# Ledger of designs, part 17: VH-VL binders against Large ribosomal subunit protein uL10m (mRpL10)

Target 1, 224 residues: Large ribosomal subunit protein uL10m (mRpL10), of Drosophila melanogaster (Fruit fly) (q9vpl3)
Amino acid sequence: RGKINIQRPKAPHYERARVVAVTQPKYPELPKAKSCFKTRAERTQQQQENPYNEIIAREVRNWLDHSRLVAFFHLSSITADDIFRVRVQLHKQNLHLKSYGSKIIEQAVKNTRYEAIVPLFHSNHCIVFSPDPEKTAALLRIVRRVPQMVLLGGIVEETMLSRNQLVAYAQMPGLHAVQAQLVQTLSQAPGHLIQQLQAHQNSFVQVLDVHAKNQMNEETPKST
Key: E = the ipSAE of ESMFold2; O = the ipSAE of OpenDDE; V2 = 0.75 times the mean of E and O plus 0.25 times the DockQ between their complexes.

## First folded at step 33 (VH-VL; framework fv_imvotamab_arm2)

Design i43 (from i41 with light chain N35H F60A; at its last look DockQ between E and O 0.15; V2 from the best seeds 0.00; counts 0 for: pae E 2.2 > 2, placed apart)
Fold by OpenDDE, look of step 33:
Structure i43 (fold): chain C 224 residues (1-224), chain A 120 residues (1-120), chain B 112 residues (1-112)
Amino acid sequence: as target 1 above (224 residues)
Amino acid sequence: EVQLVQSGAEVKKPGESLKISCKGSGYDFTKYWIGWVRQMPGKGLEWMGIIYPDDSDTRYSPSFQGQVTISADKSITTAYLQWSSLKASDTAMYYCARRDWEYGSSFDHWGQGTLVTVSS
Amino acid sequence: DIVMTQTPLSSPVTLGQPASISCRSSQSLTYSYGHTYLYWLQQRPGQPPRLLIYEVYYRASGVPDRFSGSGAGTDFTLKISRVEAEDVGVYYCMQGTHWPFTFGGGTKVEIK
């Protein structure tokens, strides 16, 4: 009796998911059992009328201004419990997971250097903030275990980075380590340069010597 | 360490003006909302209003709108609650509290309270 | 204004026994992406309020694990697994989703 490999269909690529979400005819959903999660539409409607949005927008700005690491994630079918677990893990690393509506983000970043992030917030998203850019590796380690969180990009040291750039950044040694390596390299450089220069000179002399020997051999008359 | 220190207890007569203070320390005072909460004797807690010290954006609860004035001086990291004319019904404990986005946008730090007694 | 209703008004509890406090809101407190700005505060006698729980489930810094929050939408619960002497006081639920912010009427926890 063949093990029905119920391979959970791989969540479609976030772009495909976006297109599908936009193109799906809004069928009046039968009153689905009161799922604990309000539909996106319901959530969006509630956000539009809440004067609290201005207050939250200020908080978002403050997070952005005080964070040296900001990571943007798409959330794909994640439960509240899963979010909670991830939040706790992140918090232990001084990483702060926050979720805001698109309108709040728009309001928060309007006329700021962060305005470019607005297009990232078309679906369910969360943001992770940290005052420490060195926590990028820890962040990525944690979220790798959470397939429902898809990294979109981020901001490190006031620079916008793509997903790949963030991954690369996380793999880099810390600034101090890099500086130490640089100092070591620079300290070794004179010795290496001298060696290379000497090697080149030696090679050149050898080539000249060979050439000279070859010329001498050509000039030796074949004694008949 | 984050601290909110309020001014001392006040005993006043009806009709008198009063201004009490809440001084914040240990954090960037300009970037956190400061709120005032009233607690009448033996009663529950009531939000009066909140202020953002950076630009003095102030939000009042409807029941306290026009009854009190909330202000802040960011230069000395102090928030104020003031009455132009006190009533006996203003007798209460008044708390200031900081709203912190790290704690789910909650009020994580509170002052020790200022007791205001208005008696004829 | 959102009305927060707490039950019971008073909760006499034996030391070491569990306690449960309910809070109901007149409107949903769910905001964005499932965020619910419901808070639980503890006020010990003669002290200012102290934050216990934020966003329904999360314990504030320094809060013992015997405190837990649960709920969704309009119905919320604070549980104390084992009541200790230091837990005596009045507990308030608070909503921060809608302005003005509002408190429940409070629940007095006392030792029998």
Scores: ipSAE 0.737, ipTM 0.876, lowest interface PAE 0.8, mean pLDDT 86
Fold by ESMFold2, look of step 33:
Structure i43 (fold): chain C 224 residues (1-224), chain A 120 residues (1-120), chain B 112 residues (1-112)
Amino acid sequence: as target 1 above (224 residues)
Amino acid sequence: EVQLVQSGAEVKKPGESLKISCKGSGYDFTKYWIGWVRQMPGKGLEWMGIIYPDDSDTRYSPSFQGQVTISADKSITTAYLQWSSLKASDTAMYYCARRDWEYGSSFDHWGQGTLVTVSS
Amino acid sequence: DIVMTQTPLSSPVTLGQPASISCRSSQSLTYSYGHTYLYWLQQRPGQPPRLLIYEVYYRASGVPDRFSGSGAGTDFTLKISRVEAEDVGVYYCMQGTHWPFTFGGGTKVEIK
């Protein structure tokens, strides 16, 4: 019923349209910076609510509320074939890859403990949702082979985790006391976590530039 | 199994009030937008409005704003479409539909329809 | 409101032959991050609408693979590769990018 078949999307024009959409940066069509001096007409225009944003924002809220694992990624340019392959791999693990505009995310997290994540969505991004927090290891394993997706951090069991905390969580299944310790650390310093996520995002943009020049050698971590 | 079951056909006179229903089952009724679509005899489809039952947030298409009332009672998982005063031009088939947010953001579940006939 | 224009209005087709339905929007249907919320619905005689295609390309559950969607921007197409008797009905495109959501005028597919 509610499941949609994406297993074998075929057709040449079908494929070309998907490639164009993925290889082009996914920008909001109308990003406008606010002005210091607003006229009355500009304030009226800005106060006009877009009902579509709220329709989608409630769907994002539902994903957040029904997902025990949420992971945030910076997304660089990626081919339609590669992103589709990643989406299929993630779907097999009950991991759902989504992208939304920053205004929709802001509306979705308004008046919640997650308001601090909004700055992460000013740049190109994607989100993975799952009801299964034990799938964190599978998520990291799949994304390891996708240098275009760079982990910024996430939410596990309604607690925000940094990139390092999320990686540590994935390696410690069944250690209840250790998992509680990681969650407790996040609860004590929410502003610190967002600052770490923003710093990782900025650092990663620099690393991606170097990595692209070196033909993706760093996408395969060495055991040495 | 997701189901939307609408109330039965109605025959009314101009000026009468009417409230038709759409009962949802097989899912969490409060977390899915549900809307109403009009199909006039021999014509196409037109969105009337949608409601989010959890808090009754309601959005109307401009041509239907002030013409009808959309409401929901989440305790009995039912959405409603109502007129305070019917007109002959309200003669149509009315469908409810649920918006899925989990897969595809689409209206993939529809009620069977309620025929409303308004004649003098 | 976004105007959705369908052609043809009527498509009589011989069994087993292809049918092609076009839909043009008055504005681009691309939303944030390149998503295109264009849908195709089928309404068989005496039945409620049924979702066939969502987001331009993807078949809904239970929809045969003889139905396919294509297009971008403002121009979209639904194709039925081999029309069967059960495909008789009216087909609508619908946009879900801008409120209010709007339908095309419909295309009647019939067996000649």
Scores: ipSAE 0.481, ipTM 0.760, lowest interface PAE 2.2, mean pLDDT 77
ESMFold2 (binder alone), look of step 33: mean pLDDT 92; pTM 0.938

## First folded at step 34 (VH-VL; from i42 with heavy chain H103E; framework fv_imvotamab_arm2)

Design i44 (at its last look DockQ between E and O 0.17; V2 from the best seeds 0.00; counts 0 for: grease 19.2 > 18.9, placed apart)
Fold by OpenDDE, look of step 34:
Structure i44 (fold): chain C 224 residues (1-224), chain A 120 residues (1-120), chain B 112 residues (1-112)
Amino acid sequence: as target 1 above (224 residues)
Amino acid sequence: EVQLVQSGAEVKKPGESLKISCKGSGYDFTKYWIGWVRQMPGKGLEWMGIIYPDDSDTRYSPSFQGQVTISADKSITTAYLQWSSLKASDTAMYYCARRDWEEGSSFDHWGQGTLVTVSS
Amino acid sequence: DIVMTQTPLSSPVTLGQPASISCRSSQSLTYSYGYTYLYWLQQRPGQPPRLLIYEVYYRASGVPDRFSGSGAGTDFTLKISRVEAEDVGVYYCMQGTHWPFTFGGGTKVEIK
């Protein structure tokens, strides 16, 4: 039973933290450990000072335009080291973990079809991009081991999906498998229809045959 | 394959104008920043500026602001670096490089370089 | 502008031996959520620069595993585990976190 390090309690799961935050008196937030990511305020301040934001905004737009899988995550108290580990794991799967400030995201998606994602970036967030929607299952497998990353939703094949929908999507057979199954089902449909359409005719012919046989038997004189 | 091909070596006199080129191929030229880097003889590398070909958004290094003009023609997937009046101090190798937003915003592809010699 | 300081200026190395190059930035190169846009470039004699490492740690395509990058904040290191003849050249660190982008002064790697 791994000794619960009481000196450095792991941050509670996001959902638990949310409930605790609502139920507990608002105490001033203890300074986040130096090992944690900068607060949103700190990040925003740094971004405001960087004329490089426009350059980065274009990159964000390009990621959005060229990704078939985009997943949005909330980041709870997570260390840079933990993020790095996750990033490396994701990279091995051709999954690209990126984090941007809210202002950069706003700038990137302004007057675009992606504008609806802006409200998702009110806290610490990261985005995972992939050109391959089939990597959704791999993504979920990796992030499942990271309780500090909470899936909020995503975009798959230009469709916005909820968390539950993304999970469901990951459990589905690949598009090609589904298409194959559909083709198979459609190919069987005409055969079944023909059978149903011919069922009455076949039954009628059978009845006629029985009648014909009975008539033949009645016409055969009992040779005494 | 991604390639950046630069124009050939130039020998010029002080006061002359010059425009050198960098042609991109094998990728969407409009969606990647192109930058210019100066390397004086026997010296290190210096960023001059970058341009986004899609809308010609151009950013200059402060030391090169007003000294050169960076431009791009997306129709022929070519970036340009130009001087209105060359100086002897402009003698250097000039490289173009692509900024790859997919791979950590790195400069992953470089041109072969254009040697510019300015002598009286 | 961000000043990048490389040490040493020259690194004579025996074939098969390791080499290490240090790069220090005048300001933190850490961007949002720990992303650090530090790059290492190799320039062989008579050739254009080649990207070796991006974002402190990642090897560019085609780069041998004998090259490794490490560091954080303002201090960064490029290591060559076993120097080969083809590794002769000048190595530059570069920061891409702040505009304008800036290079270190370079480190010349030579064979003894």
Scores: ipSAE 0.573, ipTM 0.804, lowest interface PAE 1.0, mean pLDDT 86
Fold by ESMFold2, look of step 34:
Structure i44 (fold): chain C 224 residues (1-224), chain A 120 residues (1-120), chain B 112 residues (1-112)
Amino acid sequence: as target 1 above (224 residues)
Amino acid sequence: EVQLVQSGAEVKKPGESLKISCKGSGYDFTKYWIGWVRQMPGKGLEWMGIIYPDDSDTRYSPSFQGQVTISADKSITTAYLQWSSLKASDTAMYYCARRDWEEGSSFDHWGQGTLVTVSS
Amino acid sequence: DIVMTQTPLSSPVTLGQPASISCRSSQSLTYSYGYTYLYWLQQRPGQPPRLLIYEVYYRASGVPDRFSGSGAGTDFTLKISRVEAEDVGVYYCMQGTHWPFTFGGGTKVEIK
């Protein structure tokens, strides 16, 4: 690990922050054109002509390889100022908030045990990386105040954990690698490989469903 | 301590070949993109290309594609910039720089520079 | 290629007074959820470039707090709150959002 050079810039002044927010709005997805399908040749040429994805993908792989804690979140609509404040707060705990395009993630995890995480990145998301798995409790404490970030699960000491497993891990003192594997084992039935992948997918879907229902109930003045 | 140490100044004639080096130390050389930047006399900075030493994956800026070769030897933690046939217009200062994936994907360490002079 | 336009080309300044350098990109440098790979470099006379600011706002190691960065989208600014004699040199913005990475043309900061 190199030296982390966090000599924080002065926070943007309100006037400058207002300009930043206006010039970097959170956009909804643009409407699709009716004829958005491309030929195989055009898709291949487009993929080959985007060298930036590979430059960043190797750096994502380095984050995955050098982080003993990786947490995945669904990210609801959030302002640039709010996400910046969360990023700063996390960074004080050696927790590194990142977000990448799904194609970059696919390239980064290609031919690794982590290929199963790719579907998590087809929707709005963010990832928290840290070399310090003991910071899991601090992570959960910080994001509890950020309803736009919904925990989906994570990786601790190279062990994939569901949301509930990660929460349980955060409550245990000491011996982090053994604790992560123990929590995973005790919470699963025989046939773990396929069932574990299905549980991660189901947990992701269930968290999105709960999040959607919570948003709908909170916005229904007559019901909630 | 991360260091990038470049080879010494070169005086060459047009048509000659040249290979200059950038030796990295104090970090895992194989896991950081390292690149080359040209600065012609009295001019600004231009990216020439970058290389990932682990597998020698190399990307060139379009204006330098085919003009130079970027390579690395990870066993001696050294990156190279080479010309098969120098031109007088290659007279410039050349810097190597390391891209730090841990800190904003920034080019946080730079070599001291290698002055290449090509004149007949 | 993304064109980076820097102004002014030269910024003579009285010691102890502020300096402000502007950088404009031909395309938005915002990549994902407000992450922006915009950098500021300093090159003192006879020296290699030195990283000052990364990701628009963050100061690199050893960079004094009189340097600050701001901006979004296509418009970015480097400010020096009180220029000191050692701040003489050329300042470059650089984008790292799209390959090839590109620099601005540079701004020479001089003491009047």
Scores: ipSAE 0.577, ipTM 0.818, lowest interface PAE 1.8, mean pLDDT 79
ESMFold2 (binder alone), look of step 34: mean pLDDT 91; pTM 0.938

## First folded at step 35 (VH-VL; framework fv_imvotamab_arm2)

Design i45 (from i42 with light chain Y57K; at its last read DockQ between E and O 0.37; V2 from the best seeds 0.63)
Fold by ESMFold2, fold request of step 36:
Structure i45 (fold): chain C 224 residues (1-224), chain A 120 residues (1-120), chain B 112 residues (1-112)
Amino acid sequence: as target 1 above (224 residues)
Amino acid sequence: EVQLVQSGAEVKKPGESLKISCKGSGYDFTKYWIGWVRQMPGKGLEWMGIIYPDDSDTRYSPSFQGQVTISADKSITTAYLQWSSLKASDTAMYYCARRDWEHGSSFDHWGQGTLVTVSS
Amino acid sequence: DIVMTQTPLSSPVTLGQPASISCRSSQSLTYSYGYTYLYWLQQRPGQPPRLLIYEVKYRASGVPDRFSGSGAGTDFTLKISRVEAEDVGVYYCMQGTHWPFTFGGGTKVEIK
């Protein structure tokens, strides 16, 4: 058609974008278990035929079930001797440093409310378990001197806490289960709570204002 | 204190059945893998299999698959190793051992052993 | 199955002298995050096995400091710095990284 003339300048731009998209290097994707029926079946069979993951997964499940404190860390490059020294320091505080592959974690948390933690284990990581949630402060003091261990968050008394929530928990002595729930509540959307309270309060003020106006209309304007 | 107490020595004839036991005490029996290890006379140690008593999840070493049955009764905190038909080659010392997830996933507690002798 | 090969088969040792036991696995036992489930057990005559060393180099509770473990990958060593009379027995390495778990063939330590 005759209004296609503008297409000529933009056509090189549009065609250049298409050429760039076609010629862009494609980096290898990780093998996708869901990309092929046979591949998915092979992965499922391989998982079932490697009983070591299932053996360890029950032990990880036990750590999760018997620990009142669980802390997750990203682990940067660290020597075996350095991590051993940290492990010894933590052990003295009844803090147990562990590391597991993501496949083992997936099995350990299957059919539990902790399934959301699995993505944390796709990179270098470590986990600290303890039956003593009051040891959270000691944990944070010890790892402060270990820049290779970067706190991501944790679980306290079966409540999942972000990094900031866990730090706040460590500063609040008292009944641990109540403190963990309180920190979680206070850290979530305090503006939303205030907004709801302000809306209710504003509604009450509006009702009072209407009532006051009705009172003024029924009274004489002024007397002296 | 964690203890594993095994049943007493057995003298059997080929073809007979046998069930030996390992009673755990001093810990939550249901939450620890417990396994059986064979030691033939004058020989080394070899794993036969392990069981998780909570749900009876059982894993066998390939050379023992179909040769024995490992089971557990969590109500009496007892694991079992049983044969439906004993052979003379089953003459050995049998140990149970507990896998301690709290201490390096190590087998840190062992039963005293049950000597099984199979001879005509 | 991972084959664990121990050497020597027998280690007669003069009382008070060191002993060294080697264990080689048919595959690397290195776990992805620096953990290696390699164990050493002691079996004294007429007794059940006893855990000495877990995770290559860490002594179990109540194990004297004359016992030490080392190694990585496929090669592991148990050393007794000064052999005492109570150390007589058979020593086994064991891997707990792959199922089935497997033992080495054993090394008999005895006093000359």
Scores: ipSAE 0.617, ipTM 0.825, lowest interface PAE 1.5, mean pLDDT 79
Fold by OpenDDE, last read:
Structure i45 (fold): chain C 224 residues (1-224), chain A 120 residues (1-120), chain B 112 residues (1-112)
Amino acid sequence: as target 1 above (224 residues)
Amino acid sequence: EVQLVQSGAEVKKPGESLKISCKGSGYDFTKYWIGWVRQMPGKGLEWMGIIYPDDSDTRYSPSFQGQVTISADKSITTAYLQWSSLKASDTAMYYCARRDWEHGSSFDHWGQGTLVTVSS
Amino acid sequence: DIVMTQTPLSSPVTLGQPASISCRSSQSLTYSYGYTYLYWLQQRPGQPPRLLIYEVKYRASGVPDRFSGSGAGTDFTLKISRVEAEDVGVYYCMQGTHWPFTFGGGTKVEIK
């Protein structure tokens, strides 16, 4: 039984480590009082660098806010043509593939609930958005054919999920099927409980009957 | 249905101030950039600037910087284009347009236009 | 500023015949991973501009399939496979990759 070295746990696989780092619930720091009016000058200096990035950052935020499914992918040596092909396939499923620079993402998610995703964007990445979380299975099916796209994790129904969790989610039956299963399970639970309760009662009665019979047999004097 | 409705035609004299409006309806006005485009008589289209109504972030084309003021009132879902002092050269058709972030960041909806005539 | 150059200035076309409009940008319009924010707009006489094509090749809602866009980098083309009477107007290319956004000079499509 190999002693789980609790003192030096093997560093999780790089991908797992990245996802864990991103999925750590950052407790929203209480909104620090907006008292620091960044001077007009500081705002002007930041605006001078890339006005287009600021325009897009707001759009990225809108994608995040209006998507029930968000998936993050690392891109490994993928060509523009390959990305385009995948984009078309995804679009047919109402999945929207987007690619943004790290600075744009940082700006878009700054001081928002999405700040945890920033570490995912240190390299070439793309994001897939969808208003429908049920499209997760379709997404994964399409991306499996694209080895250059590596799933890192995602957001489903405002919950951050690891790669493995997204895969598991995609394998789950639809909400209605799950609900139906739940109802079935719940409907069977009382029956099982009643059976178990009755079984104990029946066993008690049997034991009592045996005891009563034994007492009666002891009281029957052997009339020799 | 998404609609942009602009204010009516204006006839002004040089030196007068003017504020024209573009009212958005049928969508979340605060989450879409809205821009202004000038078209001089018989000429092409020119971007003047864009505004994000939620925080009133405004970007001007260099040629229009300081010449006009773009603003928005999100409470009434209206964008504005304003001149402090009109010139004869400001005679043009002015269009407002919505930038759709859902469809390739395209300007998909346009107002009907506001004709501004500046004549002594 | 990015300069957009359209050719031709005027395109007289016979009904039912194809039309082609070219647009050239002074700089590459390719953004990240091949995203190109080039648009085609149609302006009919006395009407506001209407979006036809976005991101080089995608048709806007309600746009007939006779309209198609192509191109990459700095060279772009709008094609009308069969010109109809309702297609008369001025067509503009527009770049949205760099601020300020800029239009081409326009191409007037007329019926011979």
Scores: ipSAE 0.845, ipTM 0.934, lowest interface PAE 0.6, mean pLDDT 87
ESMFold2, look of step 35: ipSAE 0.559; ipTM 0.807
ESMFold2 (binder alone), look of step 35: mean pLDDT 91; pTM 0.939
OpenDDE, look of step 35: ipSAE 0.766; ipTM 0.895
ESMFold2, fold request of step 36: ipSAE 0.483, 0.544; ipTM 0.762, 0.775
ESMFold2 (binder alone), fold request of step 36: mean pLDDT 91, 91, 92; pTM 0.938, 0.938, 0.940
OpenDDE, fold request of step 36: ipSAE 0.842, 0.834, 0.840; ipTM 0.937, 0.933, 0.936
ESMFold2, last read: ipSAE 0.500, 0.484, 0.588; ipTM 0.792, 0.775, 0.813
ESMFold2 (binder alone), last read: mean pLDDT 92, 92, 92; pTM 0.940, 0.939, 0.938
OpenDDE, last read: ipSAE 0.831, 0.840; ipTM 0.931, 0.935

